# VH-VL binders against b7j9k3, part 13

Target 1, 255 residues: b7j9k3
Amino acid sequence: MTTEPGDRAWVLHHYPYGDTSLIVELFTRTQGRLGVLAKGARRARSALARIEAGRPLWVRWLGRGELPVLAQAEELGPFLPLNPLQNLSLFYVNELLLRLTQRRDPFPDLFQVYEETIDALCSEPGEGWYLRRFERRLLENLGWAPDLAHCAECGRSPDAASSEHWLYQAAHGVFCRAHAPDAAVAIEAAALVWLRGAMQTRSMPVWNSSLRRCLEQELLVHLGGRPLESRRLLTAYLRRTQPAMTIQKREEHSE

## First folded at step 5 (VH-VL; framework fv_tislelizumab)

Design s06
Fold by ESMFold2-Fast, scan of step 5:
Structure s06 (fold): chain C 255 residues (1-255), chain A 123 residues (1-123), chain B 107 residues (1-107)
Amino acid sequence: as target 1 above (255 residues)
Amino acid sequence: QVQLQESGPGLVKPSETLSLTCTVSGFSISDYYVHWIRQPPGKGLEWIGVIYYSGSTNYNPSLKSRVTISKDTSKNQVSLKLSSVTAADTAVYYCARVDYYGRGSYLEYFDYWGQGTTVTVSS
Amino acid sequence: DIVMTQSPDSLAVSLGERATINCKSSQSVSDYVAWYQQKPGQPPKLLINDASNRATGVPDRFSGSGYGTDFTLTISSLQAEDVAVYYCQQYYSTPYTFGQGTKLEIK
């Protein structure tokens, strides 16, 4: 097997293989998602860095096939201790990549956004703006982002200074009040402007709930309408830890 | 007051091993990646390799068979050894820093460079 | 290896005028490009990272742009202290590679 050039990577998922090995889904800067066999990774004296989600790695692999062997894995930074909600958010981001992207399809801009998302998740876990940014950037990188600059029916543009609510419908885009279809979700004009270009803010105004709903609906179109496992686990966690709150309100507070 | 300073012999004989040391101050080599870059007289820049905070290394494939980078955190020093040198290895050798701001904030451009040390390979 | 090619090899510009240096990569490097300034007898100094982000302390007359394979460094109003060799660098993948350099002189 030939050795590929090294790359910066993150672990999206792993599972046991044989007695001592792991099959690992990596998200790499230059190759996109890459499945690798990490031989002996579960041995106490493994030469490979610990393989787990949330750890940045420099990796090198052997082979040109669909399941190359992980030849080298070095930890690039200290492990981040995650609380349960941070861990569920990481699982959510990783699950989106696993379900919506294919192996060997590179997205270096999305890789950069992923790294920024992990950093923000650790430093600003209660805000959730980084998850909305990741969702939007993921849709953009996959060519699935709707036009948020014009009403899909009349072409009118939202004004960020306006108190007018616009309406969002997954797969169809945004609509002014006069042209909104049934079942469209309300969204503030300022939120649309933020999604289009004001992403330099490191905090989110109180429209986070409406943004989350709109972006999740958009993503679900591309997931075939099937719910995400990370969201099922979030709901179960919130029911257990916050039983008196409604599910919608619990989910709003968790992000 | 970040400083990197290269040191080592100015002259090395062909076929011998070149040994250089980079001494840093104003930061810890446990928190930053240190790279080695060289520049032959009148030519451009060539990346040699890096040592990460963990002590792991990554080398330019063109030099991998001859190069070793190591560090001594107690002395805050990074060392470069290049074996079997020839006249083609004559260059100014730099060590340079890459900042580590935390997870997702690793940078692979060089924010601070040492002043460089000139190495001539001659009999 | 990714090859970085700069143009022109040398450039003479009058004081106060705009200087433009180009850098082309042999394959897409997204925005993982940095620009360095090197004066005689000195080490390189970081000017721009991530194709367009100006490094701390760098004057605002310096700007970078580009994405994919084509990158540009612009000096909007050349000053005497800007005489130097300029290098682009990709850090998209190892081995990291530099352009051959562009020598900037006063006309």
Scores: ipSAE 0.007, ipTM 0.576, lowest interface PAE 8.5, mean pLDDT 82

Design s07
Fold by ESMFold2-Fast, scan of step 5:
Structure s07 (fold): chain C 255 residues (1-255), chain A 123 residues (1-123), chain B 107 residues (1-107)
Amino acid sequence: as target 1 above (255 residues)
Amino acid sequence: QVQLQESGPGLVKPSETLSLTCTVSGFSLSDYYVHWIRQPPGKGLEWIGVIYYSGSTNYNPSLKSRVTISKDTSKNQVSLKLSSVTAADTAVYYCARVDYYGRGSYLEYFDYWGQGTTVTVSS
Amino acid sequence: DIVMTQSPDSLAVSLGERATINCKSSQSVSDYVAWYQQKPGQPPKLLINDASNRATGVPDRFSGSGYGTDFTLTISSLQAEDVAVYYCQQYYSTPYTFGQGTKLEIK
């Protein structure tokens, strides 16, 4: 038997190969990220389903080598059209997986969060909470998540009922006001409690900016200073459609 | 408004440590990355390293064993130290800021540069 | 490391004529390429970012193009103040690397 029994997967990226084929980066439920050769995928009469980010696929591949051949791809459900900003958010999530995970490294919990993130992106396009959840779960799965339950200096815990602001420092953790380093960024105590999963809410408009700042700062530590293409495209899009925007307005629209 | 200004000794002896300071104004080091780039006389540009708003650093592998970049956010200063210098380290040293779209959304082309400070390594 | 190679090393162009400078990367850098202008005794000045986006305040005669491994900077009608050394830079991956420079002179 030369094929796997089949798996649920999403397309993270694809690029042309040869005259009619694609090389496809898949994010699979059971095998993690997987590169495959989709032979003849660019032909009008390909037997493979449309290879496109944002579409759930059932896939089967031939062999277990470095570049197995995509033997079967079927669409698992309908796809809602995404506007340019939603597409950039999808590209952002996909690019984080491409940059920070390795092929053949399975993350079944992160796969479930990914699917929930795409569903929320389609059904709740303006909310953004799902991007913060994805970022946190990605950091957890990679072993990079800081302890958010205790001040790194004194061990005090954030209280969600408090209006107190805490301070977040990438690579170092969180600090209460009394012990905060100068370079840390402010974040609400309730936002830290939410991020840890102690608050089961799906809406966080009041904390979104603070959480976005802290999580992106943490992720950038691990990206080695190489820019994310999704963020470059977002900047270019906003400059073209709103050329007189200030940095603050760009920050407002950066999700 | 946005300004970067390098300062340090113009002459350093071989085997000693080069110490340079970049003083910034018009922006916060808590919100921006600062890079160091150098240019030997009559030659091209070489990237040295970066310090992120978090205080984390990334260095050119060719220099990593000898280079340290640090910052003091309260003084608006970024420092570069390069140990065990030789004549090959003679160059104009620049600090530069990268474009910043939003918090955690940096693009790594250099929108503002300091005037540069000349360092000669000679005995 | 990604190597950036410019051609030509030097170029002499008459006033009002078109100047073209090429830059090739040793591997694909998408469009993460910037171009800088450097005049004697001055720091480099950003001209183009993202391969084709002209920086604020840069004259319309400057344009950039390219994707992947091949990039071009064009000056459509050379002016006297354009005499300088021009550098391409990739910011796709660290260490960030620059081309060797192209010296543009009036003939």
Scores: ipSAE 0.000, ipTM 0.392, lowest interface PAE 17.3, mean pLDDT 80

Design s08
Fold by ESMFold2-Fast, scan of step 5:
Structure s08 (fold): chain C 255 residues (1-255), chain A 123 residues (1-123), chain B 107 residues (1-107)
Amino acid sequence: as target 1 above (255 residues)
Amino acid sequence: QVQLQESGPGLVKPSETLSLTCTVSGFSLTDYGVHWIRQPPGKGLEWIGVIYYSGSTNYNPSLKSRVTISKDTSKNQVSLKLSSVTAADTAVYYCARVDYYGRGSYLEYFDYWGQGTTVTVSS
Amino acid sequence: DIVMTQSPDSLAVSLGERATINCKSSQSVSDYVAWYQQKPGQPPKLLINDASNRATGVPDRFSGSGYGTDFTLTISSLQAEDVAVYYCQQYYSTPYTFGQGTKLEIK
């Protein structure tokens, strides 16, 4: 077996293999997604760091095949436990990567955005802006992002200073009202300007819900109409909790 | 500056047609739809119907045979007509704005409401 | 038609205390739920749309949550001006339907 040079990675998913091992889907900076066999990872005492989503790892693996062996895994940084809603947001982000990216296809820019998203998820647990930013940047890295600067029919540009609403149609782009198809979803011009340009505001204004809906529809097109498992888990979680909460709840004040 | 104002007769006789007008300002009827909602005395809210920016309409099936909503964009007015009225139609009638583009959108909540106009069906 | 059922029908809460109002739909409405506040003699006022998005100008003590069939409106610290009837509304499918209302009073 040949040892790779090592890499910074995050766990997207893992599942049991044999009596004591895990198969782990890693998201690495230099190799993209990578499947590895973590031998003995489920034993009471393992030399490998805890294999868990939301934890940055320094990893090394052995072998060239589809399932190289995880030779080294060391945790980078202190243990920071996530609450249930933070875990569901993480699962959502991870599931998007699992469904929409391929193994051994590196996206260094997307890897950086992923790390920024996890940081924001941990530091600002009530804010939804980091999920909208991740969704947009994911679409951009995959070459699927719609043009938000011009009406797809007439070329007119949204003006954030205007109170005019615009319409969003998944897979087709944005439209001014005069040219929008009936199936398009209403969205504030300011939301389009924020999404395509700034992303500097670390809070979501009143148009957060329309923006979330537009991006969700766009992503669903590329998922082949098959909804994410994270949506089912969110629904199950909310059904069991009181007061029920949504991942998209915007709460700027964090205690 | 967004305002909606209902107007119409306070009293309507049974079997006659109720006619109400909603006058809007601060936005265009070519950009926004308008809903009609009613509230009988001491009771909850009942959706009547909507007219969209395009002029297309959608009505509560329970009222479909009696209700017509139309608009005059040049006057900034939306009209509601309800035929064959009975005492059950006694209510406060509201118009409210919706930002909805035809069909396929689920953004039909009511962000601005008129003051309401009271309609009593009595002989 | 989708039936929206609120609980309780009436609620008395002391000033400064938490008030919780529930709304249940007869079938899944995703997050297409709005909450309205209606004070005596006034039209309803939008508080929450898309289950959890607070409308412009609404105090931060109001919050909404829920997905699917179960929705909650919470007032974290009741003020005297919050005495009103509260309505939930689904806009997932026509005809759009409202809950029967919850009357909130100061205890």
Scores: ipSAE 0.000, ipTM 0.384, lowest interface PAE 20.1, mean pLDDT 81

Design s09
Fold by ESMFold2-Fast, scan of step 5:
Structure s09 (fold): chain C 255 residues (1-255), chain A 123 residues (1-123), chain B 107 residues (1-107)
Amino acid sequence: as target 1 above (255 residues)
Amino acid sequence: QVQLQESGPGLVKPSETLSLTCTVSGFSLSDYYVHWIRQPPGKGLEWIGYIYYSGSTNYNPSLKSRVTISKDTSKNQVSLKLSSVTAADTAVYYCARVDYYGRGSYLEYFDYWGQGTTVTVSS
Amino acid sequence: DIVMTQSPDSLAVSLGERATINCKSSQSVSDYVAWYQQKPGQPPKLLINDASNRATGVPDRFSGSGYGTDFTLTISSLQAEDVAVYYCQQYYSTPYTFGQGTKLEIK
């Protein structure tokens, strides 16, 4: 049985196993996503730290294969209570990692981005700018990010100072107005510049529904048609608690 | 219980304006929006357009010059007017509700339909 | 406009057998596709949205699949009540468009 030297990890998902145990999906700094058996984790006097999404852990496991045993789990910092929108944002980010990455595939840069996203999520309202940044960085780390610096047809570059709208097509990239395919989504030049890596502010310089639609459609190309549970729950939550705000967002789409 | 009910004259003369009303119950026009779809006898479905919560409209380009959709939220009614009708406008006219569904996008499918109202354009 | 083309135009299947209906879009519509069932004299009824999500109250024998330009509706074990015309619809871009319909009959 091999014991690993220890690693920083976050809980992406967990579910009950047997009478007192959990199966846990971890996102680790050095090993990527890792499934582990947390024996006795649901017992009142468990030696393992509380297993919960949004909590950073120092972990040690033993064994090899698909489901090693979690030998040690220590909490690395305090857990701040999340509001419902922040919880749904966390679920969304975790669900993207569960659906689009595989176990034992390390992404050290993506791990850093994940930690930055959790930090922003804890200090910002839910469904904030940090989700667009995470989506873009996730696509980059997986090799799926489109070239946003040049028109896919003619090679012309968008100018952030221009009032010209560009057109985005999932899996194909961005197009100037003259070369845009049918059904492409309009997007501001400044949004393309922001997405390309000018994401230096903790806010979006250009926030509109088109940016969300463009990234959503790009991610859907890779999700295999099965909808995201986190987004279903978000829709239900907004309709129940904020019908006026939901209407305002829909009105923006129709204009 | 969600219901949509279309009503209007069953017969319209060529060159006149077709006027239909959709009355909704079990939900508010402040929370949902309504589309109009039509189906000529023995043929498929054709999308006409919608009116949004804000009163903004979007129409099928093939019908845009002739179609107007309006609403009266206080009466729970959405109206369709189609001008300069011809025999090609003979169809069953449906109103249908759109439910927002995840994704951060308001691209829509029709979760509830009215039973339809038959319109015949004939002199 | 995005053109939706269904195949076959009509299909006869024995009770308890599998029925498969195909829908092709003229350009990629991601998974923004819905399927509707229409019985004579009735309005269309939503069966599937987002290419593969079964609507509330729809029997488990109905399933949808596909992404991009090619979509399929499958009825795993045909029942007498499934005799109807089936339509696919894209809602990726306006104008929203429907397939021409597939008439499903019992053999």
Scores: ipSAE 0.000, ipTM 0.382, lowest interface PAE 18.1, mean pLDDT 80

Design s10
Fold by ESMFold2-Fast, scan of step 5:
Structure s10 (fold): chain C 255 residues (1-255), chain A 123 residues (1-123), chain B 107 residues (1-107)
Amino acid sequence: as target 1 above (255 residues)
Amino acid sequence: QVQLQESGPGLVKPSETLSLTCTVSGGSISDYWVHWIRQPPGKGLEWIGVIYYSGSTNYNPSLKSRVTISKDTSKNQVSLKLSSVTAADTAVYYCARVDYYGRGSYLEYFDYWGQGTTVTVSS
Amino acid sequence: DIVMTQSPDSLAVSLGERATINCKSSQSVSDYVAWYQQKPGQPPKLLINDASNRATGVPDRFSGSGYGTDFTLTISSLQAEDVAVYYCQQYYSTPYTFGQGTKLEIK
C-alpha cells in the first residue's frame, strides 16, 4: 500500500458508517471523485477536519482499494456559512458530479471550474450565470457537448446581432429555423454565442430562461430522464417561501 | 500591505538542526498558508513544505523525515526546523504566503515572498 | 514527482526583440503553471499564473501560453530590466516542482 502525496479536494457528499465514521465522496484535483472512509470522523476529538459539503480540504488517503482510508484532512480556509438558496445551488452542482462522473476518473479542468463556481456562488449570490457555465463545462469535459457553432443540417453559424431564434434539440445540437425538427426548442442566437465563450467571462451577453431550459434538457438526457433531487428541493423551497411567483421565474432568479 | 521576513543563524555545522523563523507583519498567519522554499547557490528552487492556517503541514517527500514546520500565532511567526544537515542544505531559504480570498479562492502559486535568509552548512 | 524542464538554459536577446522560454512537464498539469522572474539578490517575483494570466502589476509585454505538458513564456519586446533568471512551476500536485531556470541576457 502506498500513501498518496496529497491532493486538493471538496466534499460532495457524506453519510454515516458504523458508530463513529463517515463515508465521504470527495472531488479531487488529480483523481476525480474518490470515495473514502473517514474513521472516527463523528467523534468529538477527531483529528480529521470537519467533513461538510462546500468545504475545501487538503487530503491524503491510504491505499488504492475501492474505499481507501482518509489518513489526513486539513481545512484550506475558513468556513463560510451558506444561505438556503446557496446550499441548494451547491447541492445541485455536487449532485451533477455524483450522478454523471465515475470514481477515479480525473477532470482537472472541471475541478478548476468547480472551484470558480463555488467562489462565484458565494461572491455573486442570486446571479446564476455560473451554474450555466458549470453545466456547459461539465458537458464538454464528459465529451457530451453539442456543436453550438453551426446548424446541424446546413452548417450556417448563429449571428449574435440577429433577433432570429435558433432551435436546440438535446443530444443533436442546434438548428436554424429552416432546418429545425419539430421537437427542438427555441434559443436566442446570442445565447448560443455566449455558451461557446462562457469559460472566459464572468458576464453573460444574454440571459434568458430558454438557455437554462436547453442545458437542463441536455443534462436530463444523460441522467436517463430521472430528475435531480436538488431541483425538487429547490422547487419545494421556492413554493413554500414565494408561493405567488411562477416556478420558472423563481428558479431563474435563484439559480 | 503584508510583509514576510526570514531570520536564522547564518552558519550551521553538519549533523546539527537548522532553525529558521518567518515573521509576518501587516496581516495574520491565520488568514493564509505559509510555504518554505529554498535555493542552493547558483541553482534552482526547491519547495520544502507548507503550514496551513489550521496549523497542519504538508512536506516535500524528499525532506519529510527531516523537516518540521510550526507556527506561533501569538507572535505571528512560522518556523522551519531541518535536522541532520549536510553541505547539500546550504541555500537561501524563503518563506512565501498564499492568501485566502473567500471560499475556493486559494492561490497555490507564490505571489508574496520574503527577502530570503542565507544558510551555510560548514564544518 | 512531476519534473519540469526548461529550454534553453540561457538565452541572449537584443533590446526590443522577442524572447521565448519553454517549459515541459513530465506529465499533464493542465494549466496549473506559474512563471517567476528572479533578479540577483532578490526573491522570485510572480509573473504568470494559470499558464496565461498575468499577475497584478506585470507589464503587458509578458505573456504565457500552453496546456498539458508544453508551456511558453514570451516577452514581446525585451527591456533592460528584464535581465533575470526565469522559472516555471507546476502546482497541479504536491510536491510543487520548478524548472531548472532560464537565464535571460542582453546581446
Scores: ipSAE 0.325, ipTM 0.717, lowest interface PAE 4.1, mean pLDDT 84

Design s11
Fold by ESMFold2-Fast, scan of step 5:
Structure s11 (fold): chain C 255 residues (1-255), chain A 123 residues (1-123), chain B 107 residues (1-107)
Amino acid sequence: as target 1 above (255 residues)
Amino acid sequence: QVQLQESGPGLVKPSETLSLTCTVSGGSISSYYVHWIRQPPGKGLEWIGVIYYSGSTNYNPSLKSRVTISKDTSKNQVSLKLSSVTAADTAVYYCARVDYYGRGSYLEYFDYWGQGTTVTVSS
Amino acid sequence: DIVMTQSPDSLAVSLGERATINCKSSQSVSDYVAWYQQKPGQPPKLLINDASNRATGVPDRFSGSGYGTDFTLTISSLQAEDVAVYYCQQYYSTPYTFGQGTKLEIK
C-alpha cells in the first residue's frame, strides 16, 4: 500500500471503532476533510494518543479507500486545556465543517481561516468576531455566500456611513427598507460593509448580535433546518452557569 | 533577542556523517520550531527538515533516509546529522526558527535565520 | 513534490523603475507563497508571506500578488540596496520548495 504524502491537519471529531481503535475525522490543508482509521489509538501505549480536537497535527495516512489508516500523527505545538466555553466554540466550528463539507473536497483558504479562528478563540475568549468571520468565509468557500453589496430587488448599495438598517433574508440576500420581505431580519448597513470587506478589524464588532442572527439563519438553510448540537449544548451551558443570560448576550460579553 | 547560531566541522570526508549544531541563545528551543535549510554554492535553497516543539520531526523525502534532526533542551541546541555524505552535500547550512502563533499553530515561512555554516565535503 | 519556477533568471532595472519577478507552481498552492531577499554572504530575509502580506519592517515598495499557480513580486521603485537574489517558496505542502532564484541588478 502506498503511503500518501504528509499534510497539516486538525481533528474535527473522533469516535471509538472496534475494541482499541478510533475513526478520526480530520480537516487537512490539501485534502479537505478526511476520515482515517487510527489503529490501536485507545491502547495505553499508542503512538497516536495525541489525537484530540484543538490540536494542530502533521499527519500521514496509508491507503486510498473510504477509511485509510493513519500512519503518523505528530503534534505541531503545545496543547493547553480549553475552558468549557472555548470547547463549545471549537465544537461549533468543527460541527459546521462536518455537516457542510464533504470528505476529500479541498479548501486550503478555509483551512487557513480555521487556524486563525482557533487562534483567536484561544487568545480572545468571549469575543465572537472570529466566529462571524469563519461563518462568512465558510459560506464563501462553499459558493453559498449571498450578495451583500446590493439590494436583491433594486440593486442599491448599503452605505456604511448611514445609520439606516437594511434587512437580511437567508437564501435571498439583503434588501433596502423599501423592498424588504416581512420575514427579513434587521441589520446595520455598516455591519454588511464590515462582513463584506477584508475583516480589517480583529475585535468584537458592535453589530455581532445582528451578524450572528443573519449568519445563523443562512447556515440553517444549508443544514436543512436541523439545529447544531454544539448550539444546543451552548444554550444548556449558559442556562446552567448564567440563567438570566441569552446565548446572544454571552457571545458579546468580553472576558 | 533570541539568536540562532550554526556550528560544525567545516570539512567532512565522503561517506562519513556530517554533524551540525544550532545553538539558541536568549530563549528556550521549546518556544520554537527549528528548520534546517541548505544552499549549495551558486544554487538555490533546499528545505531539509523541521523539529517541532514536541521533538517530532518531518524531513524532505529526498534526504529522509540519511537525515536525523534532534534537540537537547538542557543545552538549548538542535542538531542535524546527515549520513553517507558526498560532494553534492557541500553547502551553506542554515537553521531557522519559527515562532508559534496561537495554540501550537506555526508559520511555514521563515522569519528568523542563523548566519549559516559552510560545509565542504572533500577527501 | 511541488516545483516552483521563477522568471526571469536575471533582471536588470534602472534605479527608480519598477522590477517584476514571476513565480509559477506546478500545481495550485492557493496563497501559501512567501518571497525572500538574499544578499551575498547573508541568509535570506522574508519579504512577503501569504502571497501578498508584506512582512514587518519591509519597505512599502515591495508588494506581492497572485493566487493558485501564478505569483508576482513587485518592487515599485528600485533602490540600490535592493540588489539581491529573490526566491519564492511554497508552503502549501511538504516538502517545502523554493524557486531557483532571480538575480536583480541595477542597469
Scores: ipSAE 0.341, ipTM 0.722, lowest interface PAE 4.0, mean pLDDT 83

